# VHH binders against b3qqe0: the designs that were tried, part 1

Scores and structures below are computed, not measured.

Target 1, 332 residues: b3qqe0
Amino acid sequence: MKINLDRTSSGFCIGVQGTIHVAEEKLNQSGELYCLGDVVHNEVEVKRLEALGMETIDIPAFEELRDAEVLIRAHGEPPSTYETARRNNLAITDTTCPVVAKLQKTAKMLHQLGYQVIIYGKKIHPEVIGINGQCNDEGVVIKHPDLSDEAEIAPLDLGRKTALISQTTMDVPGFYELKKNLEKLFAEHGHRNPGTKSGEWMAVRDIDITSEKTGGRAMPELVYKDTICRQVSSRNGKLRDFALANDCIVFAAGRKSSNGQVLYSICKDANPHSYFIEDVDEIQPEWFVGENGKPVESVGICGATSTPMWLLEKVANYIGKTFGDDSGNPDA
Unless a header shows other numbers, all headers, positions and changes below count from the first letter of the chain; Kabat numbers aren't used for antibody chains.
F, E and O stand for the ipSAE by ESMFold2-Fast, ESMFold2 and OpenDDE, each averaged over both directions (binder to target, target to binder). V2 = 0.75 x the mean of E and O + 0.25 x the DockQ between their complexes.
Where letters were taken out, [cut] stands.

## First folded at step 4 (VHH)

Design j11
Fold by OpenDDE, look of step 5:
Structure j11 (fold): chain B 332 residues (1-332), chain A 118 residues (1-118)
Amino acid sequence: as target 1 above (332 residues)
Amino acid sequence: EVQLVESGGGVVQPGRSLRLSCAASGFTFDDYAMHWVRQAPGKGLEWIGNIYWSGSTFYNPSLKSLVTISRDDSTNTLYLQMNSLRAEDTAIYYCARVHLEGDSFDYWGKGTLVTVSS
């Protein structure tokens, strides 16, 4: 029996993994650490970290905190958070995801160059708050790609050079739908990029933004940058392939995990021999017997975005030890 | 206070259609992803589908042809249209809200029972 652990499509994203890792290191050193907001939306993981000395605080508590160390999460924070930290003599451990950090920088540069910055995303989401903070909170946040929400589009200046970016966890189809609809909207009002088709928005590269900032090549008036994280957006397809590649799937996630439920359904559709568990005690021996009465040849272990990797490893080890012929190394 | 109240369940014959409703209060749908899930007797939760804040929908591939999720923002009501019901569709149906920052359900309704029987 070969045990295959999905390390690509399951578990925390790289950003969140980085946050958790830093948190653990800090906690191991000091035994105490404040975290601004929930570090992860997994109860088991949160409890584990709390047992290590992590204390989750909200914005009001953060504003009153003095002379302490505070972890900034992967989604990042606006400039105001850092100002507060300075004022209150807080030591910041910044674990902003590199993808998000780059996005914040991009937003800031676009704003500094005089672009109206449109952010495809949720206005109340911490990541968007952070991004918009880089734009002095002057960004236009749109979550309806069909531009059906008048309140969202009311702040738009259709005569202004404009840049479209996205929250990293938004859907790719929605972003390009929004782009298309914005193209139409701005074209109707006579806004055009010189030398381009009427209403066309131009993709910008990092070098283009830098060049303009340094007095180089002028950027087009209407620009967009796809800033959606593909690590997150591509998980569904990858997981399906993973499910197809194994005889049996053991899917580990919290029962209250919405993402878990969605991803499990994808697995189950791809492989009817998919089973959902929260922990190893739910594993059944009969899952590993094929239709022919022989042991299955391969077992895939996977989980939700919020499933800790240590849990997946635990599951893999358990199955290998209990049902495998040899102590299956999940990394083999 | 956030509340979700499912309705529209009952006993239906196989092959019939049924529309379930989820009335939400204490929040607006346009800020949240909403899901439909069900639990058959003696079985675990089964995900049916969701509707995002943008209005985009995603469905369980196994149920996609049989279900449609929609919402009315004016009444803050979520709907699940089910067609060609089968005995295996017998379950308690729940609407659930996804937390703004995470991938977890933070609020559930009490559920509505759908029984498909001849």
Scores: ipSAE 0.645, ipTM 0.912, lowest interface PAE 0.7, mean pLDDT 89
Fold by ESMFold2, look of step 7:
Structure j11 (fold): chain B 332 residues (1-332), chain A 118 residues (1-118)
Amino acid sequence: as target 1 above (332 residues)
Amino acid sequence: EVQLVESGGGVVQPGRSLRLSCAASGFTFDDYAMHWVRQAPGKGLEWIGNIYWSGSTFYNPSLKSLVTISRDDSTNTLYLQMNSLRAEDTAIYYCARVHLEGDSFDYWGKGTLVTVSS
């Protein structure tokens, strides 16, 4: 029986995996570490790290904290967090996801070039607070793509050169709906990129922004950059292919995981022999016996983005050890 | 305090349609993606679909042609329209909220029972 572990579409994203690794290293060295906000939204993993000496704190506690080490999680923080850390003599271990860090830099450069920055996002979300901090909190945050919330759009200056970016975790259809509605709104106010009939805004890359910043090619007045992270959005097809490639699937996740339930529904649709577990004690021997009464030839093991890789490996080891040599073992 | 209250369940004949409602209170509804899940008797949870604050919807591929999710942010109400109901759609239907910073369901309703029976 072959056991296949899905490392491509299962487990924490690269940013969260890196954050957990750094936290473990620091805890092994010192036995204590503060984390600003929950390091990951997985109770089992948070409890594991807390048993090693991690303490989760909120912003008020952070503002009172002195002479300690604080981990910044994958969402990132605004510049003011780092200024507070310096004033309070805090050692910062920064695990901001590279995608978020790059977006913060993009937002800062667009702001410095004089663009009115529009952020498709949720105003109270930590990622947006960090991004807008790079714009001196002058970014216009919009979460309703149909522009139906007058309070969201009231700060817009429709005659100003403008750049649209997004929080990395927003929905792609909403981003492009917002883009279309902004194109219409600005064009109706008499503002279009020169030479366009439809009022289209131009897609820009980081190299285009850098080029204008250093005195090179200038960008049009109305631009956008699709900054939505694609690691998660492409996962459905990869997981479906994995589920189809195995005789049965063991899917490990917390039952309260939204991604877990969504991804499991994809597995189950692709392979009816998919089974949801939270841990190895839920595994049933019957799952590994095919319709012909013989052991299945392959078992795929996968999970959600919030499923730690150590759990997936535990599941793989358990199945391999318990059922992996079902080639017939006559009773002595 | 956060509250989610489902309604509109009942006994319905196969082939008919039914619309469920979920009344939300105690939080800023349009900051959240909202989900429908169901649980048939003796079975595990089955995700039906979700709807973002933008109105974008995503569905369980096995149910995609049978359901429609909508939201009315002015009344803080989430809806599930189900068509061509089958006996296998008999379940308790729950609405659920996803945590702002994570991917976890942090609040659930008590559910509304739908029984599809001739």
Scores: ipSAE 0.582, ipTM 0.870, lowest interface PAE 2.2, mean pLDDT 88

## First folded at step 7 (VHH)

Design n02
Fold by OpenDDE, fold request of step 23:
Structure n02 (fold): chain B 332 residues (1-332), chain A 118 residues (1-118)
Amino acid sequence: as target 1 above (332 residues)
Amino acid sequence: EVQLVESGGGVVQPGRSLRLSCAASGFTFDDYAMHWVRQAPGKGLEWIGNIYWSGSTFYNPSLKSLVTISRDDSTNTLYLQMNSLRAEDTAIYYCARVHLEGDEFDYWGKGTLVTVSS
């Protein structure tokens, strides 16, 4: 029996994993650490870290904190958070996801270049707050791609050079719908990139933005950059393939995980021999018997974004020990 | 206080259509992803589909042709249209809200029972 552990499409995203790892290291060293906001939306993981000495604080508590160490989580923070930290003599451990950090830099550069920055996202989301902070809170945040919310579109200057970016966790279809509608709106008001009859906006890269910033080639007036994180958005397709590639699927997640429910449904559709568990005690021996009455040849283990990797590993080890011929390194 | 109230359930014959409603109070749908889930007797939770803040919808592949999710922001109501109902569609149906910063369901209704029988 070969045990295949999905380490790519399952578990916390790389950003969150990084945050947790740093938190653990700090806690092991000092025994105490403040975290601004929830490090992860998993109760078991939060409790584990709290037991190690982590204290989750909100913005008001953060404002009153002095002479302490504070961890900034993967979503990042606006410049104002860092200013507060400086003022209050707080030592910051910054674990902003590299993807988010890059996005913040992109937003800042676009803003500095004089672009009106449109952010596809939720205004109240911490990531968007951080991104918009890099734009001196002058960004236009839109969450309705059909432009139906008058309050969201009211700040738009249709004659101004404009750049569209996205919160990393937004949906891809919505982003491109928004792009299309913005193209139409701006074109109808006579604002088009040269050489474009329909007023298409141009995709730009980091190198293009940097080039203009450093005095190189100027970008078009109307641009967009797809800044949606593909690690999250591509999970569905990869998981389907993973489910098809194994005889049996054991899916580990919390029952209250929406992502878990969605991903499990994808697995189950692709492979009817998919089973949902919260922990190893739910595993049934009959799952690993094929239709021919013989043991299955392969077992795939996967989970939701909120599933800790240690749990997936625990499941893999349990299955290997209990039902396997001891031969299966899940990483082989 | 956040509340979700499902309605529209009942006894229906196979092949018929039914529309369920979920009335929300204490929050607005356009800030949240909303899901429909169901639980049949003796079975685990089954995901039906969801609608994002953008209005984009996703469905369980096994149910995609049979269900449509929509919302009315003016009335803060979520809908589940079900067509060509079968006996296996008998379940308690729930609407659930996803946490703003996470992927967990933070609020659900009490559910509405749908019974498909001849």
Scores: ipSAE 0.546, ipTM 0.884, lowest interface PAE 0.7, mean pLDDT 91
Fold by OpenDDE, fold request of step 23:
Structure n02 (fold): chain B 332 residues (1-332), chain A 118 residues (1-118)
Amino acid sequence: as target 1 above (332 residues)
Amino acid sequence: EVQLVESGGGVVQPGRSLRLSCAASGFTFDDYAMHWVRQAPGKGLEWIGNIYWSGSTFYNPSLKSLVTISRDDSTNTLYLQMNSLRAEDTAIYYCARVHLEGDEFDYWGKGTLVTVSS
C-alpha cells in the first residue's frame, strides 16, 4: 500500500504557513507574542498557538498596547497600523503574505501614478482595508461585478485613468465580469484606450507600473491586473487529479469548513472511494479493501486549506502503521 | 442576531421540482458566501453548492445539472432550485453562511426536510 500525501493542494496557503512558522519561532524564543487578529481561521491551530503563548488581540487592544511585540498576519495591514505601532513602540513582526505585499505595493504605485484604483473585493475585509490603505483610502471597492450597486459605483470617475485590481481571494469569473462591465461603462462615456474599438482595458504587470513610475514607458489610461491568488484557485483541478491517481482518498477537514466540503465533493466526484474524516479515529478498515477483496494499492491523503499539515501527516502515519506495510513513505 | 431559516421542504414525487428558501436576518448577503448543504439519513454532510457575494455560483459536480442557487437581495432570501428529484435527494437541507474572513460555516439554519418518495 502506497500512501500519497498531498502537500501541494492541501493545507494552509503559503502565506498562512509563513505566518504560523514565524509565530512558532517567536513563541519558542520569547514564550509570548501578540497577534493582531486570528492568525488563521482554524480553531485547533489557534488554540495550539495560544497554548504556546500567543495572545490574539483586536484593533482596540492593539491601539492601547505599548512596548510589546506584535505579529502582523498574512492578510496584511494598512499603513495606519504601522504608524500606530511606531507611536506605541511596538515591535512588529510582519508576516504579510508575499502575494498580498506585492499587491499592496502595486496598489500604492498605481495610486501614486494618479490612477483611480478599483478593488474587486469586500470593503470590510482586512486584506482590502490594507490594500485601500495604500491608496489613502481613496480606492473604489466593488464587490458586485454587474455594477448593480449604485453606492459602490457612485465614487467612480469615468474620465479618470483607472486601474482594476482584485482582492486575492475573490473569484476569477467575477473579476473578469467586472472588468467587462467596467470596459463597457467607461466606453459608453467616451473613455477608451487608444486603438481599442470596444474600449478594452489593458493588462499590466508590475514591471510596467514600475517603468512608468521611474519615467519609462507610459501605461494606458485604462488598465487591469489580475491579482487573484492562483495557489488557491488552482487547487480544485489538482485535487481532482490527485483523487483520480489514488485508489482511495482520505480527506481530512473540519466539518464546518466550507472549503473542506467543496474540495471533498470534488474528490468524491472524481473518486467514489473518497472518505471524509475529522480525525484518525474515524478511519475504517473497510476503506482500504478493494473490490476484489485485496488491499488497495494506493491511498491518497488530502485536506482543506484550513487543514493543518500536521493533521494530514498524522493521518498518513496512522494509515501506514495500521494498514500499510512499513514501507509506505508519504513523501515518495 | 444572525438567523437563517430554511423553508420549502416537504414530500415530493420523483421527477418533480422543488424550490427551497433560506431567509436571512441580522445580516445581508452582500458580504457573504452562502452555501447549501444536505444530510441524508445515516450519511454525512453533502455539499450542494454556493453563491458568492458577487452572485457567482458553484456547484457540486455531481449535482450541477440538477440544482440552481440564487438569491433575492431585496428580500434577503437564498434559494435552491432542485429539478428531477430522486429518492437519493431525500435529506435535510441547510443553508449556511461562511465566515467573512475564513472558510468556516459560522451560521446554519435548522434545516428543512425534503422527502422524495413515490
Scores: ipSAE 0.562, ipTM 0.890, lowest interface PAE 0.7, mean pLDDT 91
Fold by ESMFold2, fold request of step 23:
Structure n02 (fold): chain B 332 residues (1-332), chain A 118 residues (1-118)
Amino acid sequence: as target 1 above (332 residues)
Amino acid sequence: EVQLVESGGGVVQPGRSLRLSCAASGFTFDDYAMHWVRQAPGKGLEWIGNIYWSGSTFYNPSLKSLVTISRDDSTNTLYLQMNSLRAEDTAIYYCARVHLEGDEFDYWGKGTLVTVSS
């Protein structure tokens, strides 16, 4: 029986995995580490790291903390957090994920180039607070793509050169609905990029922004950059292919994981012989017996974005030891 | 206090349609994507779908043709429309909210029982 472990579409995203790795390294070296906010939204992992010496702190505690090491988690922090760290003589270990770091840099450069920055996002979300901090809190945060909230759009200056970006975790259809509605709103007020029939804004890449910042070609006045992260949504297709490639699937996640329930529904649709577990004690031997009474030829093991890889490895090892050839050996 | 209250369950004949409601209170409803999940007797949880604050919907691929999720942000209400009900749709139906910064369902309703029987 072949056991296939999904190492690319299961487990924490690259940013979170990197944060956990750095936290473990620091804790192994010193035995203590403060983390500003939950390092990951997974109680099992938080408790594991706390047992190694990590202490989770909130903003008020951070403001009072002195002469300590503090880890900045994957979603990043606004500039004011780093200013506080300098004042309080804190050693910062910054694990802001590369996607968020790029977005913060994008927002900062657009602001420095004189763009009115519009952020599709939720004003209370820490990622948006960090992004808008790069714009000196002058970014216009819009959550309702249909522009139905007058208070959200009231700060807009329709005559100003403008750039639309997004919080990385927003929905793609909403982003493009917002883009279309902004194009209409600006065009109705006489502001269009040259040569556009409907007042379309220009898609730009980070290299275009960097090029203008360093004296290269200028961008048009109205631009957008789709900064929504597809790392998680791209997993849907890969996971479906993985499920189709195996005779049965063992999916490991917490039952309260929303991403776990979503991804499991994809596995189950692709392969009706998919089974949800939280840990190895839920595994049933009949899952590995085909309709003909013979062992299945392959077992795929996968999980959610909140499923640690060590748990998936534990599941793989358990299945191999318990249902592999050695488990049927008459000699003990 | 965050509350989610499902309603609209009951006994229904196969082939009929049914609309469930979830009344939300104690939080800013339009900051959240909302989910429907069900649990058949003796079975595990089955995700039905979600709906974003923008109105964008995503569904369990196996249920996509049978269900429609909608929301009314003016009344803080989430809806699940189910069509062509089958005996296998007998379950407790829950609405659920996902933690703002995480991927865990942090609040669930009490559930509403739907029984599909002839």
Scores: ipSAE 0.582, ipTM 0.874, lowest interface PAE 2.2, mean pLDDT 88
Fold by ESMFold2, look of step 8:
Structure n02 (fold): chain B 332 residues (1-332), chain A 118 residues (1-118)
Amino acid sequence: as target 1 above (332 residues)
Amino acid sequence: EVQLVESGGGVVQPGRSLRLSCAASGFTFDDYAMHWVRQAPGKGLEWIGNIYWSGSTFYNPSLKSLVTISRDDSTNTLYLQMNSLRAEDTAIYYCARVHLEGDEFDYWGKGTLVTVSS
């Protein structure tokens, strides 16, 4: 029986895994590390790191804190957080996800170029607070793509050159609905890019923005950049393929994980011999016996974005010791 | 206090339709993606689908053609329309909220029982 562990589409994303790695290294060195907000939305991992000496703090505690080391988590912080850290003599270990860090730079550059920045996002979300901080809090945050919330759109200056970006975790259909509705709104006000019949805005890349910033070619007045991260959504197809490639699937996640429930539904649809567990004690021997009464030839082990790789490895090791492991070492 | 209250369950004949409601209070409803999940007797949880604040919906591929999720942000109400009901749809149906920054269901309703029986 072969045991296949999904290392490509299961477990924390690279940014979160990097944050956990940095936290562990700092804790090994000093035994003390503060983290502004939950380092990861996984209670088991938070408690594990707290046992190593990490302390999760909120904004009020951060404002009081002096002469300490503080970790900035993956979704980043606005400039004011770094200003407070400087005033309080805090050593910042910044693990802002590269995707978020790039988005913050994009927002800052667009603002510096004189663009009215529209952010598709949730105003109270820490990521949006960080992005808007780069725009001197002058960004226009829109959550309703149909423009039905008059208070959201009231701050818009329809005659001003404008750039649309997004919080990285928003829905893709909503972003493009918003783009189309903004194109119509600005065009109805008489503002459109030259030569466009529908008043369409131009898609821009970071290189286009950098080029204008450094004296290169200017961008048109109305632009957008799709800054939504696809790392999580791209896993659906890969997980389906993984489920089809194995005789049975053991899916490990917390039952309250929404991503876990979504991904398991995809797995189960692709392979009816998929089984949901939270830990090894839930594994049943009959899962590994095929319809003919003989052992299945392969077992796939996978999980959600909230499932730590060490748990998936624990599951693989347990199955191997208990039911015979022939997975090989699939190093890439 | 965050509250989610499901209603609309009951006994229904196979092949018929049923609409469930979830009344939300104690939070800004349109900041959240909302989900429907069910649990048949003696079975694990089964995800039905979700709806974003934008109105975008995603569904369990096995149920995709049988269910529709909608929301009314003016009344803070989530809906599940179920069509062509089968005996296998007998379950307790829960609405659930996903944490603003994470992927865990942080609040659930008490559920409403749907029994599909001749």
Scores: ipSAE 0.598, ipTM 0.876, lowest interface PAE 2.2, mean pLDDT 88

